# Designs tried in a protein design chat: VH-VL binders against p40099. Part 37

Target 1, 211 residues: p40099
Amino acid sequence: MATKQLLRRQIKRVINALDYDIIAAESHTISQAVRSLIASANSRRVACYMSMDKGEVTTGEIIKNLFQDGQEVFLPRCTHTSESKHFKLREDHHPHLIFHRMSSLKMVRDLKPQGPYQLKEPEPHIEESDILDVVLVPGVAFDIKTGARMGHGAGYYDDFFQRYKILHEGQKPLLVGLCLMEQVASPIPLEKHDYSMDCIVCGDGSIHWFQ
Short names: E, the ipSAE of ESMFold2; O, the ipSAE of OpenDDE; V2, 0.75 times the mean of E and O plus 0.25 times the DockQ between their complexes.

## First folded at step 27 (VH-VL; framework fv_cilgavimab)

Design n13 (at its last look DockQ between E and O 0.73; V2 from the best seeds 0.00; counts 0 for: pae E 2.2 > 2)
Fold by OpenDDE, look of step 27:
Structure n13 (fold): chain C 211 residues (1-211), chain A 129 residues (1-129), chain B 112 residues (1-112)
Amino acid sequence: as target 1 above (211 residues)
Amino acid sequence: EVQLVESGGGLVKPGGSLRLSCAASGFTFSDAWMSWVRQAPGKGLEWVGRIKSDYDGGTTDYAAPVKGRFTISRDDSKNTLYLQMNSLKTEDTAVYYCTREGDTEEFWDSSGYYYFDYWGQGTLVTVSS
Amino acid sequence: DIVMTQSPDSLAVSLGERATINCKSSQSVLYSSNNKNYLAWYQQKPGQPPKLLMYWASTRESGVPDRFSGSGSGAEFTLTISSLQAEDVAIYYCQQYYSTPTFGGGTKVEIK
C-alpha cells in the first residue's frame, strides 16, 4: 500500500493535469447532486469551502444554490489557537478552522484573496458557526468503498470535526465529500484522528453513503 | 548533499537570448519548487521567478521586470531547471542563482512564496553592446 | 511589492562583540492565520552565494551557529550576532516571502 504522501502526490499530478473544462463539468454535476441531497435531508445550515480555480471541486454553483434555496451558508477561515483563543487539541498552539456565516452571495463574491496564500476567507469578526447540518468537505482523494478521505495533510478538517464533537456532546454534522472522478482512490488508510465521510458525491453524479 | 550547479551564462548583446541551466542533485528534484534569483554586480538580490513542482501544478511566476521575456521550465527526468531569457536588456546583467524554495506546509503547498534554503554558485550573464 | 529596508548599510564590530542588523518591511509580514512571520535572513560572503540563516524570522537553519539569532514580528526584525567571529564578515540580507519575494538592501558587516 502506498503511503498517504505518495498518494497525495499521485492524485495531485493527475488533477493538476486535468482540463479546467473537465473540472467544471464534474463540479456542475456534483452541484446538482449536492443540491438534491441537501434538500432531501432538509438541511438548513451548510458549511462549504471557497474553491480554487483548479485542483478541487469548484463550489461557486453550490454556494449560489445554497443561497437561492434559503440555506445558511458558512465558509472556512484558517486561524490559529493563539489568535482564536479556542481550546487546544494538543499541547502547543496550532492552526485550525473556523466557519463564518456568509450573509449573502454578494458577500461571498466580494471576498478578496488575502494573506501569503491569497485565500478568500471570511473576516474574523463575522459570526462563527454553531450548529451545522452539513459540511461539504474538500479532499485530495476519497475512497468510495469505505468513505475515507485524504486531506492535504495538515488536518484542518479533522481538527474541526473533533472540535465540533467536543462542543456538541459527541454530535457531528453530515460530512459530505466532494470528489472529482480523478480523486477516487482505494484503499485510503485511516488513522485514529481521521474522519471518514458520511457521504461522497462524485463527478459522475453518483452518491455513496457510509455508515 | 544538496547541490545546485548553474551553467549557460556569458556575454550577450541587448535584444539577444540566453538559456541558463541548473543541475540539481542530493534531493528529490521533482518535489521541489525552484526559483531564480539574480544579483547585479555590486548590488543586492532580486527574485526573478519560480516554478512549482508538477504535483503542485508546475506553474510559473515571474517578477514584473522579466515577465514576458523570461521563461522558467524544468525537466525532472534530468533534474534540471532552466531559465530562458529573451529580449535581454543591459539591466539584466547579473549573477543568476538557482535556488530551492523551502519546504511547504502540507495545506499550503499549492500557493504562496517561500524562502530559499539552497543556492547554486551562480552564473554570470552580461548584457552589453 | 513589499519594500524591505535594512539598517545600517554597513557595520563595523570588534571581534567578540555583538552585531545587530535591523530590517523593516513596508507592511507587516505576520500572517495571523498561522502566527508566522514570513521573513528570512541570509549571509553572503565575498564570492559566494547567499546562505540561509533564518526563516520564519527566528528559526535557525540547520548548521547555523547559535550566536546567530533572529527576532521581531510584524514589520520590525533584527538579526543578532552575539559574538562576532572572523568568519562572520559578510553581507546580510533580509527577505520577505509574505508576498512576491523581496530582499533588503543588505548590511555589510566588517571587523572593527
Scores: ipSAE 0.159, ipTM 0.719, lowest interface PAE 2.1, mean pLDDT 92
Fold by ESMFold2, look of step 27:
Structure n13 (fold): chain C 211 residues (1-211), chain A 129 residues (1-129), chain B 112 residues (1-112)
Amino acid sequence: as target 1 above (211 residues)
Amino acid sequence: EVQLVESGGGLVKPGGSLRLSCAASGFTFSDAWMSWVRQAPGKGLEWVGRIKSDYDGGTTDYAAPVKGRFTISRDDSKNTLYLQMNSLKTEDTAVYYCTREGDTEEFWDSSGYYYFDYWGQGTLVTVSS
Amino acid sequence: DIVMTQSPDSLAVSLGERATINCKSSQSVLYSSNNKNYLAWYQQKPGQPPKLLMYWASTRESGVPDRFSGSGSGAEFTLTISSLQAEDVAIYYCQQYYSTPTFGGGTKVEIK
């Protein structure tokens, strides 16, 4: 099997070559499956991400549906231990992910690209999340047999999940991986701090549950 | 041992065209993002444009003064970077350096810019009537 | 466009003395998410290409002598040569990579 870095390179090449229509079609299918999943789980507080133009499931429709269906919506902001108010897990790990409550779809649509990577993120002063029912999780690759996820490398989500568990007496939200069909891979090598998904929703609309 | 060797510079009239080449060795060229930086005689440095690695989409970005006139390409099988310069102006007179951008690591980093860790010796382009 | 302004345009420093070169950006080049300043320094000797000295504002490139150091954050940065040597006579450039790369106008360093 390929190392993590080789697998990332292989998958990035494939997804960067995809036609915009393919990503859009799979993302629409995923949005419908996610909507049904959230309804069946009777979930109220849902964290989602702002998708980038390429390389992942687009989340615009998902976020719209969350507001239409009356959920509380939380979006992430990437930050650093030097700026974050949250406790540090390790002295040598500095990426921190903070989720912030978005009060409306308009607020989400008004987000402006910021920083060297032009990310659309909530402003730091906006109310931070506490309890979350569901987190919709991005990744580079997902193993639909095991629930394993390979992230983008900085460990933002895995760090957040560990901090969340510590703060909430070992409880965690439902972790739902969003996966283009081209991001399915097996096996995915896991490291000590990597979190597995509770389920993975794929570009063909299939939902894979684990445990 | 990283090496970047430019060639193809010379004298050309305004409105003319010229193609520069940069031969790369000592690193995995296909993984690298590559840039061109120019320096007019007696002046400072100006970024011209870049091309990303194939796995980051192979896309290009250009500085405003050259956009639409210059085209950057690469041939990974020959470890060679190219700069096609069309509709040349007197203001394009400069030493053109082939450069390598610093490492990219994360997926979201693929939209960023970086510093230039290796530079060739440069090739002089003179645009004069 | 982020405009990079260097000062002074030139300076003369006695051998063994400290040389200080300033660079100011028209907006912050600090990214809070990774706490890094997107700022590099280059040395260019006459007739030679530029050579990378510093990146992320204060990280020294491999093989660069310890007498070179970078400091500053946000929009104001300094390159310091703690004890100027004869081989340090050059033009020094700062460069931001927070967005489309731009360079400062350069600072010529000479022996007094």
Scores: ipSAE 0.534, ipTM 0.815, lowest interface PAE 2.2, mean pLDDT 89
ESMFold2 (binder alone), look of step 27: mean pLDDT 93; pTM 0.953

Design n14 (at its last look DockQ between E and O 0.63; V2 from the best seeds 0.54)
Fold by OpenDDE, look of step 27:
Structure n14 (fold): chain C 211 residues (1-211), chain A 128 residues (1-128), chain B 112 residues (1-112)
Amino acid sequence: as target 1 above (211 residues)
Amino acid sequence: EVQLVESGGGLVKPGGSLRLSCAASGFTFSDAWMSWVRQAPGKGLEWVGRIKSDYDGGTTDYAAPVKGRFTISRDDSKNTLYLQMNSLKTEDTAVYYCTREGSTEEFWDSGYYYFDYWGQGTLVTVSS
Amino acid sequence: DIVMTQSPDSLAVSLGERATINCKSSQSVLYSSNNKNYLAWYQQKPGQPPKLLMYWASTRESGVPDRFSGSGSGAEFTLTISSLQAEDVAIYYCQQYYSTPTFGGGTKVEIK
């Protein structure tokens, strides 16, 4: 088994064994830190993710705060270039993320689980994001020494970042990793196509910046 | 070679209980999502329930007809899958198959509800 | 739950001839996010457990002969045996795994 795969399994095992209360507590702390971070950065357009029931930083409070503070909120939808008709980064049609604007907290709350994986995703007809100031990025593990992020393996976010840069003349939003303390790992091997985080917010409230 | 061997089937009265076991070999059992599928005599196939790997939370899902009565569990140290059946009904009569779910790392590292390996099955007969 | 309907219920085909089994789902099992059909085919010979033939509608499981092929997308699928062999006598099931897994009623394939 490859190093990343092993690490992924190890982290997932630990995370899945955590009490929900622990995840909730850390997520709350992260939410506060993120709120402060976004405010200080005067960020207006923020991409977040709709957290799953288990195994990652919950984002409900983060999303609520974003709306309360007047940010424009965007949530991701997993799609495919054959559906989206977006340009291909590879020779064949492939999966990728599109972020859609959520007009209200109610809209977010009204999202229904869909598809084989029961993801709560925006509908395809919803306005897509253009410019983003911040992307709050989920991960399986984060290296708070280097800013490296290990995803779930599908490469959705790396694809999105690459796609974003292509569309925006090399510019990218601030990439902020949301990291439970139990997701802190080092080292995390990076491949050429991997994007490191500009910032990692941890469950203890610590914020780690990277150049 | 992947092998799944069910055991524990037999005759039981309505309202009774029975625990099935499935011994797995030939693959990393602890990484596999496993399901039970049953087949009533002369009938088609019906999914019973699943259990994810411990790495993925070890959560279980059940078909509506067995929910609240059946419990799926696993002992990775023994490479064994279990199906605890309580409050058995006559309509539960079937050959019960232990199955491994197909998997891929392409999307969220999740398993899928298609079944790439099956045991020989064990017959459970619920009758007065 | 998604209902799977197979046709015909039974099929008698001469050796060496083509056998065609149809499967319809009550709703599409094509997932737009990955453009995959969450559809599998199984073969069950008498006295044996089911054997996986196809997944993702058309991907052959390892060891499955080339004469077996799956086609279709969305809510209509077909399993084809290009040249029926004696060992192909079995009941064939389609199964969706887009949601809670459900099986078709099966198609019995016999030699004419």
Scores: ipSAE 0.336, ipTM 0.777, lowest interface PAE 1.5, mean pLDDT 92
Fold by ESMFold2, look of step 27:
Structure n14 (fold): chain C 211 residues (1-211), chain A 128 residues (1-128), chain B 112 residues (1-112)
Amino acid sequence: as target 1 above (211 residues)
Amino acid sequence: EVQLVESGGGLVKPGGSLRLSCAASGFTFSDAWMSWVRQAPGKGLEWVGRIKSDYDGGTTDYAAPVKGRFTISRDDSKNTLYLQMNSLKTEDTAVYYCTREGSTEEFWDSGYYYFDYWGQGTLVTVSS
Amino acid sequence: DIVMTQSPDSLAVSLGERATINCKSSQSVLYSSNNKNYLAWYQQKPGQPPKLLMYWASTRESGVPDRFSGSGSGAEFTLTISSLQAEDVAIYYCQQYYSTPTFGGGTKVEIK
C-alpha cells in the first residue's frame, strides 16, 4: 500500500497548493462539458456529490445545471450497515453510501454542515435512489488512458457500485469521473473491487471514453 | 520508538513572547497531524491548537483563549513542531505538551482525533 | 464547545477491587454514519505526561492491560479498572474529539 499511499499524498499536495481561481476555472469548464455529455446521452437520473471546500472539482454549478435542465438529482449520504440496515458486503458491518433524491435546488442549498466532518448530506428519511443513468464520481487521481480511479481510501463509491449491480442484475449506470488536470496520473494501482470509469471529464473540457 | 521532546519553556513577563519547539522522531512526521495541549499546575488538560499535514492543507485550528496570540507551525525537513506564543498572560502559565493525533485519516481532511503520543512537556511561567 | 464532566473527582479503592470512573458529555459524541463514539481516555501517573488508554470509547491502546475497559455510548461513558493494581494510581481524563477537543476535569484514583 506504500506506492498507492505515496501517489495519494503527492496528488493531494499539488491540489492543496493550487490557487482557488484555477480550481474554479477548471470546475466551470468541467460543468459545461458535463452538461453537454448529459444532454447528448439523454440521461434523466443523475447522481452527483457535494464537493468539499477544497481539493476537488466543485459541483455547485453542475447541480444547478442539472435542475435547470430538468434532471432528477441524487446526492450521497455516508452511513453504516448497522444503522441503515442495508445488506452487508463483508462479514462485519461497514460504511457505505446511499443516494437520496433531491426535489429542488432549494433543498440542496438548505443542507447544512453536520457531524464531526461537517458534511452536507440529505436526511435519512428522504427517498433513496433506485435506477440511475449517470453517476458523477469524485476521486484523488484518474488515469485518462485506462479509466482507472483512485479514491480517498474508504471505498464508498466502489461499495455503492457493487451494491447497485447486485440490486439490478448486473447492470450499472454510466460512471463519469470528474478530474482536475492536476489529478491526472498514470499508472494507478487498482485492487480487485476497484471500479473504473466509463469516461473521465477533465479540467480542460476534454472527455475521455474507455472500452 | 515514537519520541516527542519539547523545549523553549521558561519565565516570561506578561505581554511577552516565547517560542516552543518539539523535536519528533520514530515516525513519519510529515504525515502526522500535531497538537499542543497544556496543563496549568495542579489543573486539568486543555487543548491549545493543531496543525495538519502539508498534504491535508497544512492548516491550523486554535482554542478560543489563544486565537490571534498563538501560532503553530511545522518544519518537516527538521521534524519539528513550533508554538509561537505572543501577548502572553498569567493564565497561559502551564506545562505545554507536544502531541500527535492518533488517526490521520486521508478519507476526510477535516475532523479531530485523540492524542496517541505525548512529550514530557515544557513549563511556561508567565509572571511579573 | 462540548463540555466534559467527570465523576467522582477522586476515588479510593483497595488493591484488587473494581474502580469505576464516569464521564458525561454535554451533547452526544456518537456519529451514526460510522457508528463510532468519539471518546478517548488517558492515564496520567504522578510526575508523568498523559498516556492514551482507550479510543473510540472502548478500544484499548496497544500495551494497555485487559483490566482496563471502556463502555457507554452517546453522552455517558465509563472507564472500569476491574482489579486495581498499585501502578494504576493516577489521574484519569476523558476527552471527546467529535468537535474541537475538550477534556473532562479528571478523576484521581488512589489506593485505600
Scores: ipSAE 0.688, ipTM 0.861, lowest interface PAE 1.4, mean pLDDT 91
ESMFold2 (binder alone), look of step 27: mean pLDDT 92; pTM 0.948

Design n15 (at its last fold request DockQ between E and O 0.86; V2 from the best seeds 0.71)
Fold by OpenDDE, fold request of step 28:
Structure n15 (fold): chain C 211 residues (1-211), chain A 128 residues (1-128), chain B 112 residues (1-112)
Amino acid sequence: as target 1 above (211 residues)
Amino acid sequence: EVQLVESGGGLVKPGGSLRLSCAASGFTFSDAWMSWVRQAPGKGLEWVGRIKSDYDGGTTDYAAPVKGRFTISRDDSKNTLYLQMNSLKTEDTAVYYCTREGSTEEFWDSGWYYFDYWGQGTLVTVSS
Amino acid sequence: DIVMTQSPDSLAVSLGERATINCKSSQSVLYSSNNKNYLAWYQQKPGQPPKLLMYWASTRESGVPDRFSGSGSGAEFTLTISSLQAEDVAIYYCQQYYSTPTFGGGTKVEIK
């Protein structure tokens, strides 16, 4: 955990200092690669994330392309089992993600920052996802040798993946990490509850597949 | 033990400038989000502004009354927080407290927090 | 900005008796995603800086006596001193941090 924390800090410092134009350029490249990947896989139900202004691959173009190409788009909402009433994966109530269907690009664009952290999230009453073909996954760092992903530490996505498998007889969607070049790191230690990516798309356009 | 010690307060004329310092010890200063809170004589508490850790971008936020006039900065190598006050007004008269924002959840780079430690404060008097 | 209103402005309580301070926010400071209230309480004794008493509305800061307790949710909160002690004479402030931090006007607690 200590090692992960140090790595997070190092990478976040680099990303925070990174010129936005660089992030934009890499994000554009990633969006093109993702579009091709999704098309080749004939994926129809795609979970993405609503990128915030700083520190991660921007997803605006990705989301736009998904709608243009006719995919069903889902965005995440941070919640808590005490609020959502979903089953717990721990002894106590805990945070978890719910993905909601965005009916249109306009709906996505109309999302407003909410809550103490000013997150752009779907409303709770919006239809929740069931089957997903692909989940585009954010991260702090990615290991392009192993497929390991290091998140922010809250375990939202790992919880979701575990939850998904429980609900879908052990099946999971294709997990695709979106990775700025500055987020490439190795090695990334994995714990038992961590999920590796099936694919990592990098800012240089490279795509890395893992078994 | 966490300690915050303000300095630099004093008497200034309207339109003048003053720079406050806050020396921090007893914790990893570079990881902390820091705020200034002021209290006019006999009045309540008013948040002035904040600076995040370098880890979280080192960005600053300011209260509307001081925006454009006050600047918060930090020198992590010196464990020191600063408040540069320009174009001072009589209504800026107050005890200025250096405060550490409470423990942040690591996964959030945004949001607001409570203040778990306060300095003794330094008095700034703006008067003709 | 969220406006914080405290009541009463001043309170005189006999030693050993209960003191109750109320705080109201102009909007809810409860975050449904984590079920936490973004509300803190501070104590400011004469000539001293404020001291944190409570955060998340009801979590007691380390070193704070058990006689202090916070309650409430949403937009209404209460700080209770179960048995007022001489050293509890102070002004108490509530503060929300759901958005840009704002403080209540304070409640002066004195010995009756």
Scores: ipSAE 0.676, ipTM 0.868, lowest interface PAE 0.7, mean pLDDT 94
Fold by ESMFold2, look of step 27:
Structure n15 (fold): chain C 211 residues (1-211), chain A 128 residues (1-128), chain B 112 residues (1-112)
Amino acid sequence: as target 1 above (211 residues)
Amino acid sequence: EVQLVESGGGLVKPGGSLRLSCAASGFTFSDAWMSWVRQAPGKGLEWVGRIKSDYDGGTTDYAAPVKGRFTISRDDSKNTLYLQMNSLKTEDTAVYYCTREGSTEEFWDSGWYYFDYWGQGTLVTVSS
Amino acid sequence: DIVMTQSPDSLAVSLGERATINCKSSQSVLYSSNNKNYLAWYQQKPGQPPKLLMYWASTRESGVPDRFSGSGSGAEFTLTISSLQAEDVAIYYCQQYYSTPTFGGGTKVEIK
């Protein structure tokens, strides 16, 4: 509600004032840490997001490294239960997220901006994910003491995690938050059913694990 | 409750400049995306440009006919929106409305919206 | 730019009768990912600024009488006034916000 919205605004103000070269340097450092994390976890099936031009950790290098290292790569598409025919988590049809398998880096680079928000998303007919080992998770703010994450407010990732658990007998993938140093916050006001990260990778290369 | 009051309209010769102001009250101005919309006498509505909230980057967008000639700015400490109009043409003659966008999608900062509150307008006449 | 075309240009309707205004867009303004139509309607009474009536095609703005309704999807939309009142004499505009905002040419509604 109000306290989450105030924190979002504060973080967005800081990020929007940040020099892009700093975001790029932190994103490069994060990409190296993520690469090591995925290798040490022996993970094969990795979901990652397509970063926007501003306001978050950039993922271009991460996605390139995933393909170079032989991982199966999955990218998200925003959709609606009335369109996707996936089950509802509420009484009314609602927005949700589907991850789709990307067969190559070229396929990712060929994605075109679509819709009123000009998002680069997989086409709907592309194979949907099933089992995932790791999900790289965006957010507005992360609490490196607790693993708490504050999303952008639409609830796409929390909905996806709940759907995943229902479909996989309570099992979930490793949830890895990607965090610019300027997105670290404590405490983060939470709503019910907000999912915490298993670890958070920060812009200085540090990895914070939670038990 | 919500009030938008434009001022600064008047008669200007072609090639001249004019600065419009819009005083806002009754809402948190610094959170709002604001637009200018114009209406030539006896004609329809035409979007002129917008400025986003500081939180969403404070960036501006302009309609093609005014790009490079008009500049939108805001002063959040004074709850005021501005339109600087340079190199005015007779085709710029219109009532200029200050408007507020009805909502912003916090997840995507590239969206467009409807206009939920409008001022009374200020007339700009460009004539020799 | 998405071109918005309204019909008719002018409409005369008896008090208490139904008025129907059409709006077509040159491209679909439905975003299937959220199942929303990016369309708004405005009323402009003589000598007044425009006033928002509808957004998301069919959602009435607060304070708008329920005799106003919006319908349609994709590229074709309708504003309906179920029982025209004297105060409804105005020009009505549709507007898309799927991309850079554009307005229809307007439909003038008069008492017959």
Scores: ipSAE 0.653, ipTM 0.854, lowest interface PAE 1.6, mean pLDDT 91
ESMFold2 (binder alone), look of step 27: mean pLDDT 93; pTM 0.957
OpenDDE, look of step 27: ipSAE 0.460; ipTM 0.819
ESMFold2, fold request of step 28: ipSAE 0.600, 0.622, 0.634; ipTM 0.844, 0.851, 0.854
ESMFold2 (binder alone), fold request of step 28: mean pLDDT 93, 93, 93; pTM 0.955, 0.952, 0.955
OpenDDE, fold request of step 28: ipSAE 0.646, 0.647; ipTM 0.863, 0.865

